# Designs tried in a protein design chat: VH-VL binders against Putative hydroxypyruvate isomerase (Gip). Part 6

Target 1, 264 residues: Putative hydroxypyruvate isomerase (Gip), of Drosophila melanogaster (Fruit fly) (p36951)
Amino acid sequence: MALKFAANLNFLFTERATSIAERIRLAHQNGFRAVEIPYPEGETSDVVSAVKETGVVVSLVNLAFDKSDDQLRFGSTSVPGSEKLFRSQLDATIDFARQVNCGKIHLTAGLFKGGQESDYTKTYTANLKIAADSLRASKMIGVIEPINKYAVPGYYMNSYSKAAGILADVAADNIQLLADLYHLQHLHGNVSKTLEEYKALIGHFQIAQVPHRHEPDVSGELDYGFVFKALQEFGYDGWIGCEYKPKTTTVEGLGWVSKLGYTL

## First folded at step 11 (VH-VL)

Design J4 (from G2 with heavy chain S105T)
Fold by OpenDDE, last read:
Structure J4 (fold): chain C 264 residues (1-264), chain A 126 residues (1-126), chain B 107 residues (1-107)
Amino acid sequence: as target 1 above (264 residues)
Amino acid sequence: EVQLVQSGAEVKKPGSSVKVSCKASGYTFSDYAISWVRQAPGQGLEWMGWIIPYFGTADYAQKFQGRVTITADESTTTAYMELSGLTSDDTAVYYCAREANEFWTGYYDTHDFDYWGQGTTVTVSS
Amino acid sequence: EIVLTQSPDFQSVTPKEKVTITCRASQSIGSRLHWYQQKPDQPPKLLIKYASQSFSGVPSRFSGSGSGTDFTLTINGLEAEDAGTYYCHQSYSLPYTFGPGTKVDIK
């Protein structure tokens, strides 16, 4: 089957545009049919307009978060005492996702800043259960993502085994695992066997080269010629998020698509 | 503490070029864009262009394209703005400013100018 | 480019009175509007970011509101030290642009 690629607009087109709406237009102009975006606080209507104008699919939206808080800027879902905030952010994100017909939300975990990790686990599990019910009502799924310490120091969700344990406790089929191959390689390596092990849990993929997080065709630890074939065999039919740092410019870097024998 | 320290005042002849420096400190230089803004005497603020130090990529206001070059040296955490073909209309105070952004963090920032250099006066006269 | 306008151009105010400055954008810019204060022979200083968020160290008498095309900076109880020129700035799209400025004098 053909792979489908979405532009992650936290990472791509940042040198040409500042607003998410403008980045959506740039992505569309460069051939992308789908985009991943943060929750566009204060710009939701403009993003809705841009999506309508271009016709691009919003394949993933990150949970709304508080930029003014050092701990909560990376998510509230696991942070003890932030349950009320989480609920508010979840509702806002679902409302926006509905407006752009996005069916997948990244439930960002937040930072571990001390205390007992078990309290974060308890909070995360409880909030994910709440999310599962809310998302089900809207015919959406939530995803959680293990993130390595080099990218986000102190991020609570930092291992696949931890993620699997939490998902088992949540026990909801619409809460799934986001497998970012960049983070997977940093955290565990052994990509093929790890994907096989967690296959039943994975609901979304993102890509970047390792260790510098550039385009797939840039020299690095991962052979994306092999990896993309593996993903095809995996049977994943969703959008793959392009969450990488352009080595030169976003536009010039897009040559990797044709170089590796694929299309946007 | 975040600080931007610019080079000293310049007096230039018409047709010449000027290069202003902006030394940044107190933060990770590569993670934040630097913008250049000028202000003619008694006038408002005018954005000239910006650079993302990590990439070394710059973008310019159309008015200055072909005449301005913005660069960054990560080793010295210094940004530069060079303006050529100077005329009396280029007489102004030139500011560098840090944009409030942390690239590639999983969210987007607002790109407000949270810290400014002290300004560099450039006078173009015959 | 996005054009920003401000109103009024000039205002002379008695201390402790309320000051209101308006900024209008030629098109929607969401909340990507920022306010700066500039005093003579000094660089601009950030007051409000993203329409309504106060920057660190900014007195509580300063506040911002608005979204889309219409924005307002409010000074509740003007102090003598607040004399200066205030600029709005949009970071919604390149090129960045500023309003023409509003000069505030103290009576």
Scores: ipSAE 0.827, ipTM 0.909, lowest interface PAE 0.6, mean pLDDT 96
Fold by OpenDDE, look of step 11:
Formats: structure tokens, sequence, C-alpha cells
Structure J4 (fold): chain C 264 residues (1-264), chain A 126 residues (1-126), chain B 107 residues (1-107)
């Protein structure tokens, strides 16, 4: 089956456009049929318009977050005492996602900044259960993502085994695992076997080369020629998020798609 | 402490070029964009262009395209703005400013100018 | 390009009075509107970022509000040191643009 790629607009086209709406238009102009976006605080209507204008699919939306708080800037979902905030962010994100017909939300965990990790786990699990119910009502899926410490120091969700345990406790089929291969490689490698091990939990993929998080065809630890074939064999039919930092410009770097034998 | 220190005042003839430097310190140079903004005497602020040192990519306001070049040297954490074909209309104070961006994480890109250089006065006269 | 306008152009205000400056964008810019203060012979200084977030070290008397096309900078109790020109700035799209400025003098 053909792989489908979505432009992650936290990373792509940032050198040419500042608003999410403009980045959506740029992504569309460059052949992308889908995009991943942050929650566009204050820009929701503009993004809705851009999505309608271009017809691109919004494949993933990140949970609304508080960028003014050092602990909460990467999410509130696991942060003890932030349950009310999480709920408000969840509601806002769901409302927006509905407007752009996005069925998948990244439930960002937040930072562990002290205390007992068990409290974070308890909070995260409880909030994910709440999310599961809310998302189900909207026919949406939530995903959680293990993120490596080099990219986000102190990120609570920093382990695939931890994620699996939490998902088991949450016990909701619409809360799944986001496998970012960049993070996966940094965390413990063994990509093929890890994907096999967690196959039943994975609901979304993202890609970037390792260790510098550039395009797949850039020299690095991962052979994406092989990896993409593995994903095809995996049977993943969703959008793969291109969450990499362009080595030069986004447009110049897009040559990797054809070079590796794929299309947008 | 974040600091942007610009080069000294310039007096130029019409048709000549000027190159202003902006030495950045107190933060990771490559992680933040640098914009150049000028202000003619008694006038408002005008954005000229920006550069993202990490990518080495620059973009310019249309008004200055073909006449302005913005570069960055990561080894010296210095940004440069070169303006050619100077006329009296280019007489202004030129500022470099750091944009509040975290290109490393991709999560934050408000692009407000949180820190400014002290300004460089460029006078173009016959 | 996005055009920003400001109102009023000039204000002469008695100390401790409330000052309100408006910035209007020619199109929606979400919350990507920032406010700066500039005093004579000085570079601009960031006051408010992203429509309503106070920059570090900015006195609490400064506040920002608005979204979309209409924004407001409020100085609740003007101090003598607040004399200067205030600019709004949009970072919604390139090219970046500034409002024409509002000059605030102290009576």
Amino acid sequence: as target 1 above (264 residues)
Amino acid sequence: EVQLVQSGAEVKKPGSSVKVSCKASGYTFSDYAISWVRQAPGQGLEWMGWIIPYFGTADYAQKFQGRVTITADESTTTAYMELSGLTSDDTAVYYCAREANEFWTGYYDTHDFDYWGQGTTVTVSS
Amino acid sequence: EIVLTQSPDFQSVTPKEKVTITCRASQSIGSRLHWYQQKPDQPPKLLIKYASQSFSGVPSRFSGSGSGTDFTLTINGLEAEDAGTYYCHQSYSLPYTFGPGTKVDIK
C-alpha cells in the first residue's frame, strides 16, 4: 500500500510562514494533502478557513496548551493539579478538531518537574480516561507519544513501556500510541522489533532522521528506505507526520519523497 | 543576559552600500531568528527582513528585495544586514531584533521581538 | 501586506489617568499582535506579546487585550516614565508590519 505523508506545521514551512493558516496554504502548494498542526490559539477561524480553502486533511491536532507556563507548555495532561486546565484544553481542542474534521488529537503529557512520578501517572491515567470518553463521543482518537530527553528534557511520557502500561490502565481502544521514529530511535532503537512489539497499540506514525531530526534521506542512524517498507508491511494506512527540521528549506528538502520512491 | 550589540554609525554616499553587524550573546544563537527593522527620522518602524541562523535562510520585505542581504555567522554569533544602492531615503536608524522563537522544539513561534540592538544610525548624503 | 492602524495618534495625559490605545489590523491576525514602547533615542521595548501576555519586567499597569482585528493596549494609571511612543506589531504573516505609533505625553 502507498504511504501517505502529512506536513507537520510545527516544523515545516516555518521559514516561510508564521501563521498556521499560511503554513497550511504553503503545504498545499507544495503537494501535501494532509497536515499536522498545533492547536492554533487565537487563530482557529483562520485555520478553518485555510483548511476549507485548500481541502487539505488535518491528520493530527495537538492539545491546546499554555505556552506561558514552563511546566505546562508541553501539556497539562499528566501534571497534578492541572486537571481543570486539561479539561478546558481538551474541550477547546475537540471543538476545533471538529471544525476541521480532524479525528486524532495528540494528548501531550507535560513535564515532570519534581514530586512523585506516581502522582503524574495517576493524573495522566485519570485524564486520559476522561479524554477517552470525550473523544469517543466525538468519534475521535487520542494518541500519546513517548518523547526522548534530548528533544524535550523532563517530558513525562518518555518510555514506550511506560506508555504501554498507561494505555493498559486506561483500557480505551480510542487512546493509542504515537510512534515517532525519531524518538523511538533515541529512546532505545531496535525500531523494527519495537514496532512489532507495540503494533497493536500504535495509532499514528511520525518521522525524522536521527540524530539531527532532518529529512529521511539525510545521512543518519535510520535507513528510511528500509523503514518505509517496514511501515508498508506493518499495514499502516494513516497519515505519517513529517515532523522533521528541514536541513535547509522545507521545499528544497522535499526531494526525499521522490528520491525514496514515494509521492505526497 | 541576552544582548544584541550593533556596529557604529555610518555615513554613506548615494549609490554606495552599508553593512551593519549585530553581535548576539546570552542565548543559543542558532535557535532564534533575527529581524532587521529600520526607522527613518521622526517616522515609524519598518521591517526589512529576517534570518534563521540555524537554517541559514533569509527572507526580505518586497521593498528591499534585490537590495538587501541578511546573513548570519554562527561561529561569531553575529548577524549582518547589507543594503546597497543607498539613497537619502535610506537614512534611518537600523535595528536588529531577536524573535521569540524556539525552532528546536517547533512548539513556539510567536515571533515577537523580545530583545533589540541599540540601533545603528545610517546617514546617506551627498 | 497586513496594514495596522492605531488610534489615537497622540495623547496628552495627566499622571495616574487611564490610557487606552487601539490597534486595528486589515485582516484577522489571531493573537499574533505585540506592543512596544519606544522612548526618544532608544530602541523599542517589548511590553505585551501575543495580544495579552506581559513581557518580563513590565509593570502590571500595562495590559493588552483583543483578538482577530481589534486590539487594545491599556495603561492603568499612567506614570511619568511612561511617556513615549507605542507601536503595535503583527507577526501573523510576512512581511511583518507595525502600526504608525501612538505618542503619549504627560501633561
Scores: ipSAE 0.860, ipTM 0.923, lowest interface PAE 0.5, mean pLDDT 95
Fold by OpenDDE, look of step 12:
Structure J4 (fold): chain C 264 residues (1-264), chain A 126 residues (1-126), chain B 107 residues (1-107)
Amino acid sequence: as target 1 above (264 residues)
Amino acid sequence: EVQLVQSGAEVKKPGSSVKVSCKASGYTFSDYAISWVRQAPGQGLEWMGWIIPYFGTADYAQKFQGRVTITADESTTTAYMELSGLTSDDTAVYYCAREANEFWTGYYDTHDFDYWGQGTTVTVSS
Amino acid sequence: EIVLTQSPDFQSVTPKEKVTITCRASQSIGSRLHWYQQKPDQPPKLLIKYASQSFSGVPSRFSGSGSGTDFTLTINGLEAEDAGTYYCHQSYSLPYTFGPGTKVDIK
């Protein structure tokens, strides 16, 4: 099974383009057939146009979020008291995703800023259940992502076991786990066995080298030659998000694809 | 408090080069891009280029390509703009400005110039 | 490059009056339009980011609106201290570009 790679446009092409629409065009020009994007606040129409123009697949859209609030800038889904905001963000994101024919939304959890973690768990679970229903109606799935504390200190969803528990409670087949191997390595290591353990829950993959989050072929903790083979054996047929920081420029770093024996 | 403090005024001969510094403080230097913008006397604002210290990458307006070099020193949290082949047309006030963006997370992407240096006057005359 | 135009070029206004400045882009830039105020011998200061978001410390009399190609900066009740030149700026694509500026004087 051939692996498919999508450009995460939060990280790639940021040195050359500022708007999401322009990054989409750059991604396309450099051979990407799919992209992952943030919710393009104030730029939705332009992104729709860029997607139509290029024909790239939008493989993942992040949930809309409030950039003006330190707690909410990484999501509202788990934040007690932000249920109304979450709903509005969810609706907006679904509407946009529909316009670009994206079937997968990253339901960002947000930051734990104090109080009782159980309240965040309760809020997160309840909101994910709501999301499940809304997404199902639009033939979409939601994904949740464990993120390590070095990347996002205080992120609520910071454990695979926690994620599994949440998903069990949500009990919706269209809410799944996003396995970012960069975060997985930082959080738990033991990548192969961890992926096997949570295989039934995983609905999306993202990649970056560890610990510096660069391209897969950069020296680091993960042997991506091995990892990619493992993913092939895993049977994952979706787009793999390239969510790494280019060591130099995005374009110069793309040599890893052919070097490791793959194509975009 | 975010501050950008630029080097002092320069008087240069045609054909020479000028290097302006911009010392940043009050924030994580590597997390934000820095742009350089110049303003000729009585004229508008012209973007010259930018650098992302986190990536160590710079990009320039086509008008200045081959003549401008923007660098950043993370250890001193200082950005530099060097312009060579100076002519009288380069007489201007040169500004550094911070772009509002957190490149290490990828979540913030506004690219507005929220803080500016005080400006550096560069005069090119024979 | 994206070209920005502004209107008017110059405006002389009585204190407490409403000031409206328009910025137009040669193509759609979504909401990636920002407004700056510049006074003589000073650097520009950010007023409005992302078309309508006020920057910290900016008086409430300043507001921005618009999307796509047409944007407006409004000063509701001009104060004497508001005299200066106002620039729009697009960050939609490189190279960044600015409007030519609108000079606002106090009568």
Scores: ipSAE 0.760, ipTM 0.891, lowest interface PAE 0.6, mean pLDDT 94

Design J4 (from G2 with heavy chain S105T)
Fold by ESMFold2, last read:
Structure J4 (fold): chain C 264 residues (1-264), chain A 126 residues (1-126), chain B 107 residues (1-107)
Amino acid sequence: as target 1 above (264 residues)
Amino acid sequence: EVQLVQSGAEVKKPGSSVKVSCKASGYTFSDYAISWVRQAPGQGLEWMGWIIPYFGTADYAQKFQGRVTITADESTTTAYMELSGLTSDDTAVYYCAREANEFWTGYYDTHDFDYWGQGTTVTVSS
Amino acid sequence: EIVLTQSPDFQSVTPKEKVTITCRASQSIGSRLHWYQQKPDQPPKLLIKYASQSFSGVPSRFSGSGSGTDFTLTINGLEAEDAGTYYCHQSYSLPYTFGPGTKVDIK
């Protein structure tokens, strides 16, 4: 299957637009058929309108955030004491995802800021079980993403073995692993064998070059010509999130798509 | 502690140019946009343009395109605004302001102006 | 370009009374509207961000509301130190724009 690429709008077109709705329009104008977006609190109707106008696919939505609390600005899913907030954020995110026909929600873990890690793990596992039921009722899946400490210091979900253990405990087929190859190389390495090892768990991919998180074709640790062929052999038929820092501008940096043999 | 410190007041002749500096400290300079905003005597606030130092690219309000150049020097953490072809209508206080959005965190922020420079008075007269 | 209008242009208000300032956008801007206070000979200072979120250190008498095209800044119980000019600002799209300002004086 040919690979399909989505623009992650926390990273791409940020040099040209501040709102997600405007970034959606820019992504469409520049050839993207799909996007990944944060929950756009306070702007949901504007984003729904932009999606309807452009016809872009929303391939992933991040769980709603609490912008007022530093521990919670990267999610609430693992944070003890935030269980009522998590359920409210999940309900809001599911409602929005339905409006944009998005079937996939990133259940962002939140920050570890002290206390017992085992309490975070208990909270995380319990909240993921609740999320599994709510998402299934809406015909959606949830994904969890191991994130390296250089990108988000203190992020709770920071290990592939931790993720696999938690997914086994949750035991829900609609809670899956988000494999961001940038984070995977930092956290685990051995990309080909790691993809093989976690194949049954993986439900979403994101890409950036290592170590500087630029376009796939810049000099770095990953040969994306090889890696993209491995993803095709993997049999992944979903959208691949382009979550990278443009080295110059978003549009000037899109040459890698055709250079590596693909189209937007 | 985030600080923006601007260069001192200037008196300029019509037809000349002015270059105002804005020295930033207390944060990662390249990861935040800096805007320039002016205010003529007795008038409101007028956005002139911005720069994202990481990209080195600037965008300008249409009124100032062709006359304004906004630049950034990462080594000195200083942004500059240069306005050419000055007339008496350009007499104003010029402010720099930091945008509340740290690029590259994956966090979708509000983009308000959370910190402002003290202002630089530019007077255009013969 | 998104045009912001403010109403009223000017208010002279008795201390401890309520001040209401409105800002209207020429198109929907979601919640990406911010309020600044400017006192004479000072730079503007952020009061309310994202329509309704108070900035750190701002007194509780200041509040914001609205979304889409219609926004309101409210000062519940005006104090002498609140005299100044109030501006709205949109961060929805470039170019950024400000409202024309509302001057608030103490009677």
Scores: ipSAE 0.684, ipTM 0.857, lowest interface PAE 1.9, mean pLDDT 92
Fold by ESMFold2, fold request of step 20:
Structure J4 (fold): chain C 264 residues (1-264), chain A 126 residues (1-126), chain B 107 residues (1-107)
Amino acid sequence: as target 1 above (264 residues)
Amino acid sequence: EVQLVQSGAEVKKPGSSVKVSCKASGYTFSDYAISWVRQAPGQGLEWMGWIIPYFGTADYAQKFQGRVTITADESTTTAYMELSGLTSDDTAVYYCAREANEFWTGYYDTHDFDYWGQGTTVTVSS
Amino acid sequence: EIVLTQSPDFQSVTPKEKVTITCRASQSIGSRLHWYQQKPDQPPKLLIKYASQSFSGVPSRFSGSGSGTDFTLTINGLEAEDAGTYYCHQSYSLPYTFGPGTKVDIK
């Protein structure tokens, strides 16, 4: 009934802390009951401890990815030749997610850097089928996110129709769509109709204002008063990721929550 | 090519202030934090503080709180460190360094110092 | 504030021998420990980031290991150009801190 908001810690509290564990503590101290985090490579024990200490819900974990490779910086799932890396990353991410009781993993697609797109689609579909089996064994779901070209040039998963087609081919009920309203507006627009069209596939939401990716209540293309009501009518009872660039600081920018009629 | 070029050496009297500049080039200035690190003669490295140009906000080591001001000017891609109330203990080489993190990428940042300025020698004596 | 200590303070090492430098943190810092080399009158240079990842252009004889509170920099086959002072640095929490340094000389 009421909407539930999670702090995305790749974006929020980044001006105050460098480690994910410290950002979890800051999110908790500032009223967030849930967070979204990347796979915390090299810090898993510290993050598990911070989650236990604070009691925050981990609503989403991003798949581990190779920061040092130009193509793999944004995930491996679609990239031909990285299948062994993908499986290793998936296993590590599932193991961590289990430790923090997180049931959702974002399976980041990676970059199309040339070659045949059909090879990427083949790899992506095959890897998502593998992920579906592994995630089901742990009672988890995977989500895939269409991302607009202005945010991540060359990102393989770049349209809702492509995502729907691939999900149909994967044919697994635990691989679902992540609808980030910032990307959705750039890629498709027509928000209410688009949410209706993809309703059966959507398993996670994220928010930011368009075009500058700031707080929901700054001037922009989306009326979040209207959009939040639409999400309530959608029947989504999970966490909504706050994945926006604070216009000033994270804490100074939290006024939108109460201004729009909600609580953390 | 990432470069950080600092202003020249300074000789200062006790009680005065110094302002050191750090001109950045070869990357998107607002996307990376810049730290200031000093080194007294024959001594180790000491972190003074940082600025994130996108936010315009700075944070300082407690030792320097109240004496240091770190700022950034996006239009000139230049960071500044100003230290006031100088004493002979402030005689040091002052470095700026870029933090290896790209804000907003959605992946894990390491936050090491991958590129350093050449250093600015500040000598405080009468 | 996270305190970093280093051991030893100083090493004089025969060329081609193995050099081991340790860094200990006063609390867990995950893998957010970085190693720098500094030569006289020069800025520090990054060698190893995030405990064990080599920075671009760094010779393969340099390696790092460890996590949590205990970290090691290894130079496997010391060369004359490796003489200098080595610092560890944590980026886990603000304020950032450095170890006191380890000076390495060639015998």
Scores: ipSAE 0.681, ipTM 0.852, lowest interface PAE 1.8, mean pLDDT 92
Fold by ESMFold2, look of step 11:
Structure J4 (fold): chain C 264 residues (1-264), chain A 126 residues (1-126), chain B 107 residues (1-107)
Amino acid sequence: as target 1 above (264 residues)
Amino acid sequence: EVQLVQSGAEVKKPGSSVKVSCKASGYTFSDYAISWVRQAPGQGLEWMGWIIPYFGTADYAQKFQGRVTITADESTTTAYMELSGLTSDDTAVYYCAREANEFWTGYYDTHDFDYWGQGTTVTVSS
Amino acid sequence: EIVLTQSPDFQSVTPKEKVTITCRASQSIGSRLHWYQQKPDQPPKLLIKYASQSFSGVPSRFSGSGSGTDFTLTINGLEAEDAGTYYCHQSYSLPYTFGPGTKVDIK
């Protein structure tokens, strides 16, 4: 089965556009059939219009977040005391995701800013159980992503073993793992064995080259020719998020798609 | 403490060029775009262009396309704006401003101008 | 490109009174509208970001509202130090643009 690639619009087309709606139009113009986006707080109508205009698939939406709060700007799911905010953000994100026919929501964990980690884990697990019910009612899945400390210092969800343990406690088949291969290599390594170990949990993939988070075909730690073949053998039929920092411009850097034998 | 410190006032002849510097401190220089904004005497604010220092990627308002070059030097954490073919209409105060968005954390934010340089007065006279 | 207009061009206002400044965009810009204050011989200072969010250290008498094409900056209880020129700015798309400014003087 052919691999399907989505443009992550927190990273791609950022050198030319600031709004998500304009980035959607640029992604479409440059051959992308799918995108990944944050919850577009304050501009949802413009984004819905851009999706209708272009026909792009929205493969993943990040949970709504609080742009004005330093602890919450990377999510609320794990943050004690923000439980009512989390529920409001989840409801808003599900409503938006329905409008753009997106079936996957990244339940962004938020930052650990002190206190006891066990309180964050209790909050996280409880909120994920609530999210599982709400998402199931909407025929959606939620994903959680281990993120390395160099990308987001202090991010609560920072290991694959922690993620697996929490998913076991949540015990919901619609809360799954987002395997970002850039973060996976930083946090765990041993990519082939790790993909096999977590296969039953993985519901989404993202890619970037290691260590500098550029295009898959630049020099680095991961052989994406091999890795993409492994993903095909894995049997994943969803979209793969292209979440990398263009080395020059987004468009100049798209050559890897055809070079590695794929199409957008 | 975030600070943007610009180079000093300049007096230029018509037809010449000017290069204004903007020294940034108190944050990770490469992660934030810097915009350049000018203000003619008694007039409003006019956006000229921006640069994302990590990439060296710049974009310009159409009015200045072809006359302005915006660059960044990551080793000195300094942005530059060079305007060529000066006329008396280019007499203004030139500001640099930082954008509120860390491009390389995957964070999507508001892109307001949260910190501004003190301004550099450029006077074009013969 | 996106054109911003402001009203009024100029206000002369008695201290303690309410000041209202409007900004209108030529197309929808969501909530990507920001407000700056500029005093004579000083750089602009951010007051309100993303239509309604106060920037750090900004007095509570300043507030913003609106979305889409119509936005308002309110100074509720004008103080003498608030005299200056106020600009709106959109960050929805490049090129960024500013409104023409609203000058506020104290009577």
Scores: ipSAE 0.709, ipTM 0.863, lowest interface PAE 1.6, mean pLDDT 92

